# VH-VL binders against Protein LST7 (LST7): the designs that were tried, part 15

Target 1, 242 residues: Protein LST7 (LST7), of Saccharomyces cerevisiae (p53237)
Amino acid sequence: MSSTVISLAHFCDKHGPRIISVTQSAEKGTLGEELLVPDYPTESYCESCLLQFPEESTRSMRCFIEDVPFITTQYSSIRYQLLNSIIKRAFSEETMIYDNMPFIFFDDLRGLNLVIGFKLYDENARGNERRYCFILTVDSRSHDDSMKMLSEHWNFIIGGFDKMIAYIKNIHKSEFLGKNKTVENNLETLNNNAFIGSYLRANKSKFGRNLVSLTDDKFLFVRIHKWNSFLLHTVMNENKLP

## First folded at step 16 (VH-VL)

Design k5 (from j5 with light chain S54K)
Fold by ESMFold2, fold request of step 21:
Structure k5 (fold): chain C 242 residues (1-242), chain A 119 residues (1-119), chain B 111 residues (1-111)
Amino acid sequence: as target 1 above (242 residues)
Amino acid sequence: QVELVQSGAEVKKPGESLKISCKGSGYPFTDYWIGWVRQAPGKGLEWMGIIYPGDSDTRYSPSFQGQVTISADKSISTAYLQWSSLKASDTAMYYCARQPYEFGWFDPWGQGTLVTVSS
Amino acid sequence: DIALTQPASVSGSPGQSITISCTGTSSDVGTYNYVSWYQQHPGKAPKLMIYEVKKRPSGVSNRFSGSKSGNTASLTISGLQAEDEADYYCSSYTDSDTLVVFGGGTKLTVL
């Protein structure tokens, strides 16, 4: 029974802190069905908060690594209140300044949490930025054991999150540059950079946008699922290293 | 320039209905929550509930659920607080305030609407 | 039933620093950094002085500062002036269904 989970969360303009996805493992040799979530309607969901897999009706992504199931869902049915509390604390920490530098917090109820915040430019967001974080949570009252695991895997965990964040930021930057310039407007756009920035802040409508839209990558959450599953499998350290 | 302007003071009798208003200006009204806060005479502040005028998403503090109705008309940038049957204990100052997200801080505040309920 | 506890009153002389406390629990002030402070003069609406524990909105004097330790948040007013005489309320996010709770208020008297 693994006590370690990985969450992707953001600070929604309407809702404040919200989980976008959570990746959890189940016991080796099981199917992990207790972690699957039922179908639910999405018609009134905030677009920026939604987890979206390539098949629109998919609500849970499951894979197996060495007979251990890993499941990614919009919310955790077994840790719902815990993870909601964790993200509300994480986004309120003074060290959450979205600079890709990790920080840690611990308490008896929420366990040990490693947080890395990042941001993406979006003219449709309040302040023209959307704010995100990845959180690795060790849901354990044993501070010493949790710190031991974290210290043993520090470079691996941080390196993995850094790579996923860099991928998201780079593909988003490519989408933004492609959307806002063409061959015919290349020189004019560069010359008007200050005006374009002012115009984007003043005149663009505000609405939620999914990370899939921001990156133009319909497989983004499948990639996040696979990266998170690999990270979790490695830190579980049950002789299941590739 | 961001302002919330509330309707004027009300003097009512128990059992009467009442609808007070809060008009926002100087900001995109549909993109922020409007919260309602009660202050009984000589007492502190109590959060009553909020509405997101953009989609009418409405939340109530448990103490006020079923006691009042919060609504908005986004076409005129106005939020409302209403009672179907006033009680003497509803005598208070009522403030509206803007909140940046569902549990965010309150800024700015309206000037307040004094509601007096007495026989 | 969770409320934030403030002293009923505090007093200070002009030029002094004073501190107003706001004590909660691990369900609010002890865990989260969503504490705000409001100043209310008699007959007036509250005014935001501090949000997110220590941040000041534009137009609020740097004589006002906020901090937090354990379950207690604090508002400190340095260089006390006559116009600082008012009621002060803290607020916080809480894990309860209420979402936001206020303290009972503190009357600041400038002697």
Scores: ipSAE 0.800, ipTM 0.900, lowest interface PAE 0.8, mean pLDDT 87
Fold by ESMFold2, look of step 17:
Structure k5 (fold): chain C 242 residues (1-242), chain A 119 residues (1-119), chain B 111 residues (1-111)
Amino acid sequence: as target 1 above (242 residues)
Amino acid sequence: QVELVQSGAEVKKPGESLKISCKGSGYPFTDYWIGWVRQAPGKGLEWMGIIYPGDSDTRYSPSFQGQVTISADKSISTAYLQWSSLKASDTAMYYCARQPYEFGWFDPWGQGTLVTVSS
Amino acid sequence: DIALTQPASVSGSPGQSITISCTGTSSDVGTYNYVSWYQQHPGKAPKLMIYEVKKRPSGVSNRFSGSKSGNTASLTISGLQAEDEADYYCSSYTDSDTLVVFGGGTKLTVL
């Protein structure tokens, strides 16, 4: 199993920081079955926290790139506590301001973490925004070796995260504009909806929304899985970390 | 104004039951946690546990698990702290407070309910 | 074990600045930025003064500020005034089933 993983997380209105998905690789030539998760109760997850694949009960996604298995799951059965701690730290960092600028933190227990946060507008969320981040984690005690890999792959890693985030933002924007198209194109309605929008923001019920719902794309997490797998495979094949 | 109003002071004997209340107003009660904090006379603050009234998700500090029951009635925007059998050591001020997520800060606080248990 | 360490008392004269410390471990203050500070006058409920290490709620004087270095968070009160005399408690998220822990409290005396 590789020491490098990619997580997608968000700041849940109820729970605070929560992992949505983790993408990991296993050794070339194996099936990676140790990374698949068994069925788990979902009652402790709110709608915004759940990893959702097109098959209603699917909890894991696996693919192979050049005989290397890549698995995406709700949580890592091997690194559960580590990754939960990492996101709680990441969302608490002062540099997490969701401006698409990456930041890094390191400690002996949590390894080296590259974080990039983003926001999506949602009137059903507190503050009318949902906060997310992608995190690349190198679970290694060797700070110098981890930094060497990060330095050598910086533009590729950041570019990959930027493309994923831009895609998510664009299809979310398209879904949002589709739902509000009539309001924006009517001056009388726009005036009333500016007032009603302010009123509705004060009075609307708040509830969790899945990224699938926010984008109207039931394959969104399959795409994220494939993008994360490609990113990991490229980084690990070109320069392995200790 | 966001407000938490607690029930009045209680004087009880050991072995008696008690249920104290915390009523929230001025905000969507079911969208925030209510935490309970104990302060024994002359002592500091101790987090006891929390409830999310929207779905009754309830968590207890290990020190208080099995010692009290935390509950809520969302139809009247009220959370409760309950003992089935009071002990003299339960004498304390009990505060409720709103938390924005399961380990968030406490704001606002209720005014407190003094519980006195004397044998 | 699961506790944040504060000095029992601190004192200062009007107009001075004072600092109250809150020392934890790498399981809480040293790793996370979820520290809060509460002021409690005698017979009153606590009042939130600082959250998330250095953020100040609306209505709290800018004389109150927060910071963190290593395993220690600090509350600083500048321009000390008589009404600042109170008990002060820190709290933090911790890696445990307890989730939130409080410090033992610090009595601030304004001389």
Scores: ipSAE 0.800, ipTM 0.900, lowest interface PAE 0.8, mean pLDDT 87
Fold by OpenDDE, last read:
Structure k5 (fold): chain C 242 residues (1-242), chain A 119 residues (1-119), chain B 111 residues (1-111)
Amino acid sequence: as target 1 above (242 residues)
Amino acid sequence: QVELVQSGAEVKKPGESLKISCKGSGYPFTDYWIGWVRQAPGKGLEWMGIIYPGDSDTRYSPSFQGQVTISADKSISTAYLQWSSLKASDTAMYYCARQPYEFGWFDPWGQGTLVTVSS
Amino acid sequence: DIALTQPASVSGSPGQSITISCTGTSSDVGTYNYVSWYQQHPGKAPKLMIYEVKKRPSGVSNRFSGSKSGNTASLTISGLQAEDEADYYCSSYTDSDTLVVFGGGTKLTVL
């Protein structure tokens, strides 16, 4: 099993830190069936946490790059506790900045993690913003090897995440402006608002929205899957971590 | 102002059933968790469980799982804690408190409900 | 049962600074910044003083501050006043089935 995983997570108004999607790789020449998740009702997830593919019945996505399977699911069947712990820690870090500034943390249990956060304006969210992060996890006990891998592929990894985040922000902005033509000049200001005390404000009822809804892109998670798969494949091929 | 108001003190005998209430006001009741915390006389705070009134999602501490039932009626912005059969050891102050997310902090707190169980 | 460790009692004179410690493990305080502090006067409900290690709610005096190092979170009260005499409890998220755990509480006496 590949030691490197990419997760998309958000801070849910209900749940706190929650995984939206996990992209994992299996061994070359296999189908990666162990990475698939059982069927689950989507109703069991709040709207904001929901991974949605164009086909509503689809719960996972798989592709092959050079005979290596890459699978994206709502959660990891084999690394469930680990990734949940990582995400909870990531969102609790004081260094979490939602302007595409990456930060790294390492420990013996959670391995090496690269985190990049971003925000999307949403008046229906607590504090009028949705908070997200991409996390690249190297599940290895070797800090040196993990750091070496990250260092060697730093620009590539960061560039990849930046592109994904930029895409999401752009389509979200387009969707927002399309619906709210009068607010074009205030979007940047709204996105920069400090999250300080937002959870203590209880003025209006809010409701959940997932990324597909926020961006009006039914294929968003397909794109994310493809990007993540490509990123993982590139990083793994050059550094065979034991 | 955000406020939680709990039902009044209860004096019961062992074996009796009890349901106490916590009513929220000043905020969207369905958008925050309600947690229950026990405090035995002269003792510390104990987390019992939580409920999300919006969809009645509920979590219990292992120590209280099966011992109590947490419920909510969102139509009247009220959460409940109930026992089917009280024990003397259930004598305590019970607090409800608002949580922003599943394991978030408690703020504000209700004034507490004193439950006394004696033969 | 998972519990956070607090000193049973702390004392100080008016105007002094005191610190209350809350020690957990790598499954709670040591890993996550989801630590909160509560003040409880006799016969009263607890009051939130600090959340997420160091954040202060509106209306709470700036004399109260929070920090964390390793597995230990700390509440510092500067310029101690008579009204600060109370029990103080820490709380933290934990990886266990118990989502939230409390400390044993610390009685603060103002001399």
Scores: ipSAE 0.892, ipTM 0.951, lowest interface PAE 0.5, mean pLDDT 91
Fold by ESMFold2, fold request of step 21:
Structure k5 (fold): chain C 242 residues (1-242), chain A 119 residues (1-119), chain B 111 residues (1-111)
Amino acid sequence: as target 1 above (242 residues)
Amino acid sequence: QVELVQSGAEVKKPGESLKISCKGSGYPFTDYWIGWVRQAPGKGLEWMGIIYPGDSDTRYSPSFQGQVTISADKSISTAYLQWSSLKASDTAMYYCARQPYEFGWFDPWGQGTLVTVSS
Amino acid sequence: DIALTQPASVSGSPGQSITISCTGTSSDVGTYNYVSWYQQHPGKAPKLMIYEVKKRPSGVSNRFSGSKSGNTASLTISGLQAEDEADYYCSSYTDSDTLVVFGGGTKLTVL
């Protein structure tokens, strides 16, 4: 099993830090079936934490790049506790300021972690924002090898995360601006807009929304899966010993 | 004005049951956790467990698992702490407090419910 | 065995600054920045003073500040006043089965 994984996580209004997805690879030439997770009931999960594929009952996604299987699930059967600890630390770091500037942390238990945080506006969330991060985790016993891999791929990994974050932010911003312009254009009266808006906000309950809902892109997690698989494959392929 | 108001002091005998309450107001009660904290006389604070009233998701400290029941009635914005059989060692002040997420800080706190268990 | 260690008591004179320590392990304070501080006057409920190591809730004086170094979090009270005399508790997220653990408390005496 590969020592490098990519996670997407958020700070849930109910749970605090939670993993949305993790992308892992299996050994070349296998089917990676040990990483597949059967469908789980979603009734015990909150909507904002949801990993949602277009196929309603699908909870795992697999692709192959040069015979290497890459699998995305919400839970890692092997790494769940480790990744959960990693995101709780990541969201608590002072350098988590959601400005697309990367930061790293390392310790003997959690390995080397490269984190980029970002925000999306959502009036349905506390503080009108939802907070996310992408994390590359090198879960390796070799500290020197982890640092070497990260330094050799720094610009590639950061550029890859930035590109996906920019994609998510741009389609969210486009959906948000279109939706809010339509709502404002259909106001009861223009002169009472502040009054009507204030009244509606006072009665509005908070609720969870997943990234598919926030972007209106039912293929969003398929895109994230394929992009993260590409990033992992590139990093692993360049680090293979002859 | 976010407020948690607890039921009044209780004097009970060992073996009796008890259910104390914590009523929230001034905020969306179903969107926050309610935690219960024990403080024995002259002692510090001990986390007992939490409930999310919106879906009744309930978690207990290992020290209190099976010792108490935490519940909520979201229709009246009230959380409960319940013993089926009180012990003299249950004599303590019991606080409820709001938490923003499952391990978040405690703010505000209820005024406390003093439970005295003596024969 | 998963407890945060605080001194039993500290004291200071009006106008001085004092610091209350809260020492944990790599399973809590040493790794995570989810430390909170609570003030409790006799017969009263605790009051949140600091959360997430150094953040102050609305209505808490800027005389109260928080910090962390290694396995130890600290609450610093500057310009001590008589009303600061109280018990102070820290809390933290922990990796154990419990979600939050409290320190044993520190009695602050203003001389």
Scores: ipSAE 0.759, ipTM 0.883, lowest interface PAE 0.9, mean pLDDT 85

Design k6 (from j4 with light chain T31Y)
Fold by ESMFold2, look of step 16:
Structure k6 (fold): chain C 242 residues (1-242), chain A 119 residues (1-119), chain B 111 residues (1-111)
Amino acid sequence: as target 1 above (242 residues)
Amino acid sequence: QVELVQSGAEVKKPGESLKISCKGSGYRFTDYWIGWVRQAPGKGLEWMGIIYPGDSDTRYSPSFQGQVTISADKSISTAYLQWSSLKASDTAMYYCARQPYEFGHFDPWGQGTLVTVSS
Amino acid sequence: DIALTQPASVSGSPGQSITISCTGTSSDVGYYNYVSWYQQHPGKAPKLMIYEVSKRPSGVSNRFSGSKSGNTASLTISGLQAEDEADYYCSSYTDSDTLVVFGGGTKLTVL
């Protein structure tokens, strides 16, 4: 199993920080079956927290890049406690300002974490915003070795996250504008730099809403899976950590 | 505008049951957690547990698990704290408070319900 | 066994600044940023003064500020006034079954 993981998380109105998806790799030449998540009912889960694939019964997605399996699941059964701790810190960091500015934190127990936060406008969310982040986690006990790997791949990692975030924001903008012409100026401001539109529609009904719904793209998590698998594969193959 | 109003003071004997209430107004009651906090006379604050009235998801502090029942009736925007058999050690002020997520800060607080248990 | 340690009491004169500390027995105060502070006057319910270490809710005077260094959070009250005399409690998220723990409280006396 690799020491590097990519997570997508959000700040749920009910739960606070929650993982939406985790992408991990297994050993080359294996099927990675130890990373798969058992079937479980989802009817009581918060809609905004739920990982949603096009086939209703699918709980895990797997692909192979150069014979390396990559698995995306709602949670890591192997690293559950570690990743939950990491996202709770990430959303509490003062430097999490949701303007696509990356930040890093490190400690001996939880490794090196690179975080990029972003927001989507949603009248059904508390404060009319849903807050997300992508996190690259390097579970290494050596700060210097982890920082070397990160510095060698900085442009690639940050650029990769930026591209996925831009995709999500653009398709969300398209979905939202198709439903409400009068919010176009506010959505542009909200997504770019200033949170002006949040005072509009403050009294709308509040409920959890999945990223698939926010983008009207039932394949969104398949795209995230494939992109994160590509990023992980590139980083792991070109740099080894002790 | 956001307000939590609790039921009045109670004087009870050991072994009696009790159910106290906390009514929320000025906000959508089902969108926030309600937490219960105990304060024994002259003592500090103790977190007891929380409920999300929207789906009745309920969590207890380990020291209060099985000692009390937390419930809610979302149709009347009211949360409850109840005992099946009171003890003298249950004498305390009991507060409800709103939390924005399951470990969030407490704001606002109810005015408190004094429960006195003595023979 | 997770606890938040506060001094039992602090005192200050009107116009001065005072600081109340809150130290965790675990590293949760240092690792996370989910510390809150509450003011409680005698016979009254607690009132939120600071959340997420340093954020002030609307309607709380800017004389109240919060900070953190290492595993110790601090509440600072500047320009001390007689009405600041109260009990002050910190609270923090803990990575445990308890979720939220309160400190033992600090009695602030204005001399």
Scores: ipSAE 0.726, ipTM 0.874, lowest interface PAE 1.1, mean pLDDT 86
Fold by OpenDDE, look of step 17:
Structure k6 (fold): chain C 242 residues (1-242), chain A 119 residues (1-119), chain B 111 residues (1-111)
Amino acid sequence: as target 1 above (242 residues)
Amino acid sequence: QVELVQSGAEVKKPGESLKISCKGSGYRFTDYWIGWVRQAPGKGLEWMGIIYPGDSDTRYSPSFQGQVTISADKSISTAYLQWSSLKASDTAMYYCARQPYEFGHFDPWGQGTLVTVSS
Amino acid sequence: DIALTQPASVSGSPGQSITISCTGTSSDVGYYNYVSWYQQHPGKAPKLMIYEVSKRPSGVSNRFSGSKSGNTASLTISGLQAEDEADYYCSSYTDSDTLVVFGGGTKLTVL
């Protein structure tokens, strides 16, 4: 069966395109234990790349929807190398904009991918912005079947991502304004303007910051996990791709 | 101005050890990768490896893994490339260059260090 | 080792436009937009001319442009000048254990 996964990725100032989280489903009736342990432990990470749960010792999250396990981890246990390449490609596309515009690409090896990007202002980041994207990956060799699935669930999928992105932006804005009351009028402009090219201009000292820090929401990745799980469950139940 | 300055030319014999340096200035040295590139006489560019001075994270090309050691001293904004035992085939120009991320483009480049290994 | 393929040499007259090709595979040039171009004059260090397929660094002439189609990236130099005579190298990210790979280089001669 074709596997569908949802990834959150960012462009790390150190590493470039990197996975933050991957939400996957396991077989119905199982515990999905195979998804809890990454088989690529040698992968490096930094502060900006960190998947953080409220409990510091927690590295993964699991839930069950109608006896189907959904697991979120830092890395995917399924075709990790291909997923990494997908993320790298997503951030390399010239057409990629960070205003919630969907971008789709397909290849025979890596499947169909839907990408929605967004950016957050951060003075501690190179170019004063952090770049992120959600990626829905359908691991299928059938372009037609994958596209059909996307088409049938388009509004639902896009709506889901938009909701998540909006939430992240809103809480980030609130956190930012709480610290910088004088910059309220500029935040919207900063978030809406694609400062593509300014990324490499800053020679000032920059520090890594993850999404929990940026949003001051220690439950952010729990929320993302829940949203992703729901989204995957809905899409998978209605369209079983061969 | 962002600049990388490399150590001077070296003339060595086979079997000798060597450590060459690359000093960065005009930017925060710990926030960018430093890559090493080899160019044998009359030949093309070869990627050797990279280091992130901020935490000394290092990546090597498979062709150079175990053949050289890349290191950095962030206190003096300097990266190093070293050999424990030089070979005649190590004769080349060696460049360091700044990278914005792990597999990013190179800009700027150092002026290069010529290493000559002959008996 | 993975290598990108460039023509050994290209030539043009002053004022002409020339193109240098860089051909990779579906695991590097063909899949990613992380292609860079470097100019190297004799006895000098390489200089970045184009990055991410088509972006120009500050200070680089607008006569230099980059594009990509399929597995082949291209550097175009318009209004060719004598000073453009140099070796040109392409590079790309690759999915292999080698993060960055270079082309074999192209010698550009201005006639």
Scores: ipSAE 0.811, ipTM 0.896, lowest interface PAE 0.6, mean pLDDT 88

